# VH-VL binders against DNA polymerase theta (polq-1), part 1

Scores and structures below are computed, not measured.

Target 1, 171 residues: DNA polymerase theta (polq-1), of Caenorhabditis elegans (a0flq6r38to208)
Amino acid sequence: EARQFEDQHLIFSAPTSAGKSIVAELLSWKVASTGRKVLFVLPYISVAREKLHQIQRCWRRDDISVCGFIGPQASNPNEWLGAVCTIEKAASLTNRALSEDWFEEIGMIVVDEMHMVFDSSRGAHIEHMLSKVLLWNQSALEKVRIIGMSATIPELYRIGKWLDGAKVFEA
Below, numbering starts at 1 at the first letter of every chain, in headers, positions and changes, except where a header shows other numbers; Kabat numbers aren't used for antibody chains.
F, E and O stand for the ipSAE by ESMFold2-Fast, ESMFold2 and OpenDDE, each averaged over both directions (binder to target, target to binder). V2 = 0.75 x the mean of E and O + 0.25 x the DockQ between their complexes.
[cut] marks letters that were taken out.
Atom coordinates printed by the task and the answers are left out, and those that the model quotes come from them; centres of patches stay.

## First folded at step 9 (VH-VL)

Design r5
Fold by OpenDDE, fold request of step 11:
Structure r5 (fold): chain C 171 residues (1-171), chain A 120 residues (1-120), chain B 112 residues (1-112)
Amino acid sequence: as target 1 above (171 residues)
Amino acid sequence: EVQLVQSGAEVKKPGESLKISCKGSGYSFTSYWIGWVRQMPGKGLEWMGYIYPGDSETRYSPSFQGQVTISADKSITTAYLQWSSLKASDTAMYYCARGTWLHYGLFDYWGQGTLVTVSS
Amino acid sequence: DIVMTQTPLSSPVTLGQPASISCRSSQSLVHSDGHTYLSWLQQRPGQPPRLLIYKISNRFSGVPDRFSGSGAGTDFTLKISRVEAEDVGVYYCMQATQFPYTFGGGTKVEIK
């Protein structure tokens, strides 16, 4: 039961991004500290870059390698525990994880602006990517925890249901 | 690949009970709901109801409320539609379809259908 | 219940020619969340229904671009720019804005 709570997906909603981001970062840090990979999925390049720098700075003290998969990149380090990605890159990365048999190394995926799943092309990509994660989790010994950050909308409960009964926190 | 596979055709008599199945695969069964649609011979589609296997939330169309029972066994990723007592008027093709919470009315994947024939 | 009315009942079309199907709802299909949950389904002879369009104009994956949906409020249209032989079947509109979900009566597309 304790493990069940640890594996439960979470949706955070708040008027401002500060509070929910802090929680997500703390949870992700814990996962990374165990040696499992964490993906941060951001909707825009500018936000992704900012997040990358932030996470790198925060996790530097613990020697946790954080890489960016933001837009076109020639090369990336092979060893990382944190990945800050745009939506497209996250999708690519998860596909690689499946094809290269390291999906089990992923412990958490944090998705910003998750409410986009309702009405955007990017949302469709998020949905597709996370659907694979959800499927993976059905048979995985170690599940990937999904953390969604969202604007405050009445439809949050629907995201919760979609994410296998994720717990929704509304500020 | 997402698939819904339904049980085979049924030939029954009035008054008999029946339970048909719809097995989902290729997706997280507990993340989506399964709906049932009736199509009487030569007629259009009728939405019967749906079940969300994640928490077993079930909703019926008013016309089917009390007439059928929708259930699911998430352990085997299977949804069910059952009658306690069939009527001749229950003769129809029955389809299951996957729905999503993200977009209402998005029946994206369908079973092949189960033909139920009820006759004396 | 929301009543969905499709026209025409039958649409004989010459191969390569366009087809148009209308669907009218008895009330607005704009949901409180701002979206309009109108879908179009295709049912080929002897086959289960297939999703073509969702939320008025979004093509489902694998659906040819010759299919397009449009409309707003209570009036919706499915268009096939160039009808092919494989397009023969019955087409249904469906609303999911209000429970229970309801289908149109269907439009049979046939080749002349």
Scores: ipSAE 0.891, ipTM 0.934, lowest interface PAE 0.5, mean pLDDT 95
Fold by ESMFold2, fold request of step 11:
Structure r5 (fold): chain C 171 residues (1-171), chain A 120 residues (1-120), chain B 112 residues (1-112)
Amino acid sequence: as target 1 above (171 residues)
Amino acid sequence: EVQLVQSGAEVKKPGESLKISCKGSGYSFTSYWIGWVRQMPGKGLEWMGYIYPGDSETRYSPSFQGQVTISADKSITTAYLQWSSLKASDTAMYYCARGTWLHYGLFDYWGQGTLVTVSS
Amino acid sequence: DIVMTQTPLSSPVTLGQPASISCRSSQSLVHSDGHTYLSWLQQRPGQPPRLLIYKISNRFSGVPDRFSGSGAGTDFTLKISRVEAEDVGVYYCMQATQFPYTFGGGTKVEIK
């Protein structure tokens, strides 16, 4: 498993959200500035709605469109570069990207509360979504980078191993 | 669709070498463990060992350490089980199974099995 | 190595009636992460094993809801609420809490 640092998946684990959030936001902005899509995956509608407004405000200065997938809606993929999604909506959106042949436009997926991959009811959506990303990356010229933000848990190293040896930053 | 497809049945003589294969498809081969299981005729299941193709980390159950070699070629998404010198007691069905880092003991996909017969 | 002891060795059952299979481990299967990695597998005649239950009680995708798992610590049970003809085969418990992973000896379920 040899990989360059820019292709390496990252997991940030800290008791506070401030430091890990800003790094993920800077990396995602860089990807969006190159014209590739960034998906932000959050576990709860209220948190996702707040993040949507935050990213929309920040990226408007660079004329980068951000759409929310947190309720009933349909959106043309050419209408946005940023997507803020709940877990279930992100899984549906990535399935749509595969079936409609625009998955190659995705440059980064940022997963908040990544430790929820172990959750008994909702974790399967995260697992299946990221498994498709990992498969895509095996043969794709334009790879998808995964950035995770997680609570500090003893199982974190297992997620790192699963995500092709993702670099885990622990505070 | 995740699949594990194993190589075909083998009939061998004692002392011969053998390498059987397990080809994974429909998933990221380097992100999951592949385990090998032996089932001797009329007997139960035994774990032989495991490989994580992502970094080639291998683990052998104590009874099989030094008896077989487990390897993988990630460029063709294939895991291997190999004997340098077969014995009649190696006659068995051999299965491969995929395991996940997320849920230990969740071997969700199994190969169809490779029957190895060592006689004479 | 953790020894897994299954009972009974053979379980003849009448179609439509319940069946129960017991598995006991030689030590606790509670992992340091707080989870218990006890799985149940089914091997139908002439087929590879297939996963039924993982982490004691979680039914794998496509497994009928007549299969259920329970237990804690060292004692575990697989139940089939209404045995059907397709349930004939050998059932194994397996622990993955500690290397090396180990199987129980198997329980043959057959229709009488």
Scores: ipSAE 0.501, ipTM 0.817, lowest interface PAE 2.4, mean pLDDT 89
Fold by OpenDDE, look of step 9:
Structure r5 (fold): chain C 171 residues (1-171), chain A 120 residues (1-120), chain B 112 residues (1-112)
Amino acid sequence: as target 1 above (171 residues)
Amino acid sequence: EVQLVQSGAEVKKPGESLKISCKGSGYSFTSYWIGWVRQMPGKGLEWMGYIYPGDSETRYSPSFQGQVTISADKSITTAYLQWSSLKASDTAMYYCARGTWLHYGLFDYWGQGTLVTVSS
Amino acid sequence: DIVMTQTPLSSPVTLGQPASISCRSSQSLVHSDGHTYLSWLQQRPGQPPRLLIYKISNRFSGVPDRFSGSGAGTDFTLKISRVEAEDVGVYYCMQATQFPYTFGGGTKVEIK
């Protein structure tokens, strides 16, 4: 039961981003420290750039390489453990991971503004990307953990149910 | 590719029991719910109920509560609709459909339907 | 239960001409989350239903742009700008704002 909790998808909801981001970053660092890849998915380029610098600073001490996929960029998957991506780039990376057979190296995907899944075209992209992760997890030995950060909205539990019984934390 | 494949047509007599199936593939079966819809001959669509295989939460339309049982076996990604005692009035086409918690009413994938004929 | 009233029952249309189907709910379909869960489905002869529109006006993937949905509150409309032969079938509106989900009675679109 404890192990199940450790592998369970999580959704954090708070009015401000500070508290939920810290928790997500700590959990991500733990995963990266084991040698598995972590994807940070951000909705906007400006936010992605900020997150990239933040994660790079934090993980530099531990020699964990973090790269950014913000706009047209390519990288060797063997060169990084952390990737900060826009939604579109994250979708591209996950597709590459599946086609190039390194998806099992991904340990965690952190999605900011998860509440966007309820509407907008970008939300649809997130849904499509994560649906592949959920399918992968059905037969994978090592599952990809999903962490969603969300604004405070009604019925967040629906995202939890969609994410195969994710635990929802509301501040 | 997401698919819902239903069991074949059934010809039964009143009083007999029946269990039809809907197998999902190409998606995370436990992340979406399966709904059942009845369509009597020459009639419209009727929502019967749904099941969320993730935790087996099940809801029935009041008209079908106690009349049928909806279940699922997530190990084989299959949902079921069953009757303990069929009536002639149960003659209909039955469809299963995938639903999502993100968008209510978004039945994006449907089974091909199972025709159930109940006659003496 | 929310009652969905669909009109007309039958809509004979000439090829290339527009068609319009109305759906009225017995109460507002605005959900507490702020969204309106009204969908339109198409059922061609001998086929299972197919989703056309969800949340009033969003076309599902693969649905031609000649299909459009509109409306608010309790009144909704499905429009086909130029009816094609493949559009023959029965169309249903469905509300999913409140369980149990309920369908309109259906509108049969046929070619004159």
Scores: ipSAE 0.891, ipTM 0.935, lowest interface PAE 0.5, mean pLDDT 95
Fold by ESMFold2, fold request of step 11:
Structure r5 (fold): chain C 171 residues (1-171), chain A 120 residues (1-120), chain B 112 residues (1-112)
Amino acid sequence: as target 1 above (171 residues)
Amino acid sequence: EVQLVQSGAEVKKPGESLKISCKGSGYSFTSYWIGWVRQMPGKGLEWMGYIYPGDSETRYSPSFQGQVTISADKSITTAYLQWSSLKASDTAMYYCARGTWLHYGLFDYWGQGTLVTVSS
Amino acid sequence: DIVMTQTPLSSPVTLGQPASISCRSSQSLVHSDGHTYLSWLQQRPGQPPRLLIYKISNRFSGVPDRFSGSGAGTDFTLKISRVEAEDVGVYYCMQATQFPYTFGGGTKVEIK
């Protein structure tokens, strides 16, 4: 019932990104406050850096560590609850989480520009990453929740079907 | 590794019931739909219908509506094609295929086929 | 139902030479989302169908570069630039723009 809705994947669609971003940020903060990891996936380095600084500032009040996996850089510490990633870095990080046996620590993945999953070139990274999450959730004790933020397009219901009946909110 | 494994060949008499299976593995079964395709001996391919196990939505091609039942059991990641009363004209090879809502017409994985022979 | 017509029915080809298969639909395959869901499949002897091309011209993963698709509206073509021995089989076009999805009648590609 209420537990089902908390596990349900969500897709937020709006002409302006400010409104849907705040809802996703509040939901992700709730997950991080329980001690589970949250990944924020964004398509561009500059946008991801802006988001990293934003989340770091917001979560500093609760002493929640947020790291960036954005570009060529030195290895990040493995002690964090928030990760802001570009698409390719998120795919690598989730693969590493599976191979190093900490995937169950992930509580939520927030994907910005979710509609890019339809892109034949870049969408494959998003599709493959989220397909592994969906497979993990079939048998896992601790499930991963997917939150998508998307442009308003008529095809969003197809992503909802794919994400195991994700709820699509249009504004 | 994604796989679709179908049940073995069947030899039946007209009027008998039959249920053949397609077991999916290596992927989230409820996130993709399963379609069924018929190939009569020496003939081309025909789309029969599909099921989306995530919400059990089914669709049948008009010529198969009421002739077969498509179902799934998500607890064992298996889709089914069932006849209540077989006809000799049901003799064919039957394939299951996985489809995605992301790219229509992208049937990326296929079962090996189940040969059904119906003769008296 | 959308009728898919393939020509030729049989295409004997010398190894290393090109092959071309035509597919025509009874109505436009442009979906309401603006995409055209025309696929090409290959069925080798004794094997299940296998996807080659989707959305007119996108090669599926692992499909050799010698396969290419083109077309628009109601007329579509699959080309094999240099036929290899492993390319023997029956090729089907299929539309997924409108349910029920429908196949063309098939084109058998043979060596010689």
Scores: ipSAE 0.511, ipTM 0.813, lowest interface PAE 2.3, mean pLDDT 88

Design r5
Fold by ESMFold2, look of step 9:
Structure r5 (fold): chain C 171 residues (1-171), chain A 120 residues (1-120), chain B 112 residues (1-112)
Amino acid sequence: as target 1 above (171 residues)
Amino acid sequence: EVQLVQSGAEVKKPGESLKISCKGSGYSFTSYWIGWVRQMPGKGLEWMGYIYPGDSETRYSPSFQGQVTISADKSITTAYLQWSSLKASDTAMYYCARGTWLHYGLFDYWGQGTLVTVSS
Amino acid sequence: DIVMTQTPLSSPVTLGQPASISCRSSQSLVHSDGHTYLSWLQQRPGQPPRLLIYKISNRFSGVPDRFSGSGAGTDFTLKISRVEAEDVGVYYCMQATQFPYTFGGGTKVEIK
């Protein structure tokens, strides 16, 4: 079955015009349906706002709360199961989850434009955030799954190695 | 905080075996590779070899192939450098360093060094 | 193996004056991914090596902005704009474009 893939981190590589995010959205819905938090990390405010509205509409049927960390922040971490964040806000939110002792509630982090991790400026936020996830997973009973969506580049295998043997799918 | 802590200084005689260690903490040990660097007294730096503890893939610089064994035990987050039979010319400082898959040449954390003295 | 050649071997410098260290590789350090994996390390007396610069010109976290790297292809330079007492030590270039990774021979910077 797909049990090994459910435990394994994944990277989806496709042309920018492809619908690569639908698989990540379905996987994330499955996680949220079990009552665990899902973070969606996007690089741009406008794209993050569009994604927030999309996910809010889709998950309303199942009464699954989704909020944005793009602007004003609510201080109650249990008000939501889905969070749509810009890169910097996601880094801040995961640091807060560690310090406020609810990191274990996170089931999945979905990173759009994962190849930005190679960027020397904004990529550091992604790298530091996911490094903390990888460290957490070393001892955690309930692990955080990382799903990446990326442009097609030949260097993606390096991210796969870094993410504890993540499976790279190219479309 | 990421740390690489090496085992203490060693004084050995030629022909003896030795295994020195490099313990990593504060990061996912299986996500990064560990390299070993030799510095002979008064000399520069030389890469000896590398291990990726995630799958135990090991590579040796050609001049060190067959001279040492590099290994790791991921259950205790420790990498090793081992000689089966030391020579006086093995007298040197040995460092471990952490490398990332994301930025080649970014060896961001170094062990404190292990001085190995081999005297007849 | 890629040979890395550093000059000078020794660079005595007056405090507050600039220092410049050259590194030349035996072949291009441009990787197939388009990046050039040339790093600079500092080793202060009695200490392990410390990363200063990676990918030619990127300063590592906590490295003062008086350190800068430049170059392309086979020729690279580390500059210290104003040498301070703490900058005494040996500086190494290192390539990580091609396995095995190799170091230059080192350049000793000292105050005169």
Scores: ipSAE 0.589, ipTM 0.835, lowest interface PAE 1.7, mean pLDDT 88
Fold by OpenDDE, fold request of step 11:
Structure r5 (fold): chain C 171 residues (1-171), chain A 120 residues (1-120), chain B 112 residues (1-112)
Amino acid sequence: as target 1 above (171 residues)
Amino acid sequence: EVQLVQSGAEVKKPGESLKISCKGSGYSFTSYWIGWVRQMPGKGLEWMGYIYPGDSETRYSPSFQGQVTISADKSITTAYLQWSSLKASDTAMYYCARGTWLHYGLFDYWGQGTLVTVSS
Amino acid sequence: DIVMTQTPLSSPVTLGQPASISCRSSQSLVHSDGHTYLSWLQQRPGQPPRLLIYKISNRFSGVPDRFSGSGAGTDFTLKISRVEAEDVGVYYCMQATQFPYTFGGGTKVEIK
C-alpha cells in the first residue's frame, strides 16, 4: 500500500500557489536526487522562466542540472535531470523521450494550471502529452509520477479519474 | 493505435444468458470509461450505461437498469455487457465506446459492434 | 430525460451541395461547469458511429473541415459545406450534459 501511494499521481489544489508548489518541489527534488528526470510544465513563458531560475537555485546545492525548454533548445538528455518547459516544449520533449528510448529515465512530470485541460487549446496538448505518459505507465517497471497543480474547481475530481485515480488534495 | 475490439456475433434463444466483450488497447484502460450503446434493427442509438475500470464505477440508463450488467476486467483491458435471460427484444447491434472524464460526450473511439440475435 | 429532436428525418442532397441538420433539446444543454456537451456523430452504412463534433463546434481529429457545428442553449446545427459520396449515412446529435445521455432520432443523408 505504501508503494502504491508513492507511485500514485497527485493533484494539488489551493487558492494560492505557495503551498502546492512547495510540496511539488519537494517531491520533485526527491525524484531528481535518485537520478531520474523531472519535467516541470508551465503554461506561460514568464512563469516558466521564473520557475527555471527557482529550481536551478534550489537544486544547485546538490549539483543537479536543470535546463530550460522555453524557446528553441538543443539539449542532450544526459545533460540534465530537471527540465522546465512550456506546454509545447514539454510535448516535444516527451515525444523525443519516446522516440529516442529514454522515457524510462523520466520519474516525474509536474504540470501547473492543470485545470486548463477543460477549456483551452493548450489544455488539449497537456491532455495528449499526459495520455502518453499514462499509456507508458501501463507496462513500465518504473512509472512516471504525475503531479498536477490546479485552481480550486468543482470538476477537479474528473482530472483525478482521468489520471488513473490520482489523489486530490484540496487546501 | 487506440482500438476497441468487440466479440463476435451471437445467436441465442430466449431465456439464455449472454456475455459479450469489448477489449481496449493502445491507451491507458483505467484512465477512461467504456460505454455501451444499443441499436435495434433499423433504429437509432440508445445509451445503455458506462463503466470506469479505474474504480469500477458503473452507471446505467434507467431503461437498462436491472436489465443488463456492465463489468470490466482491467487486467485484460476488457469491458463486458451481459444478460442473465435474453429476450427477443434484445435483438440488436451493441457498440462499446471510449469516453473521457475531461469532456462529456467525447466518444472518440468505438468498437466494431456485436450483433446479438435472439429468436426461438 | 432530455429529449433530442432532429430535423429533417431524411436529407437528400446533390453531390457538392451543402447540407444542414438541426437538433433541438427539450432543455438547455449548458452544464454547471459552463460547457455545453452536445456532440454530433456519423454512422455510415454497416459501420459503427463515428464522432464528428464535440462541445457544439469542436471538430474531432481527422474530421474534414467541411463539417461544422454551431448553436447554443437548446438549438444546434450540423453543416456539411460540400457533401461528398462518403458522407452518406445517418447523423445523430447527442447530449451528455445530463445522464442518461440521449441521442436524437437521426438524420439520413443520402445522395439524390
Scores: ipSAE 0.897, ipTM 0.937, lowest interface PAE 0.5, mean pLDDT 95

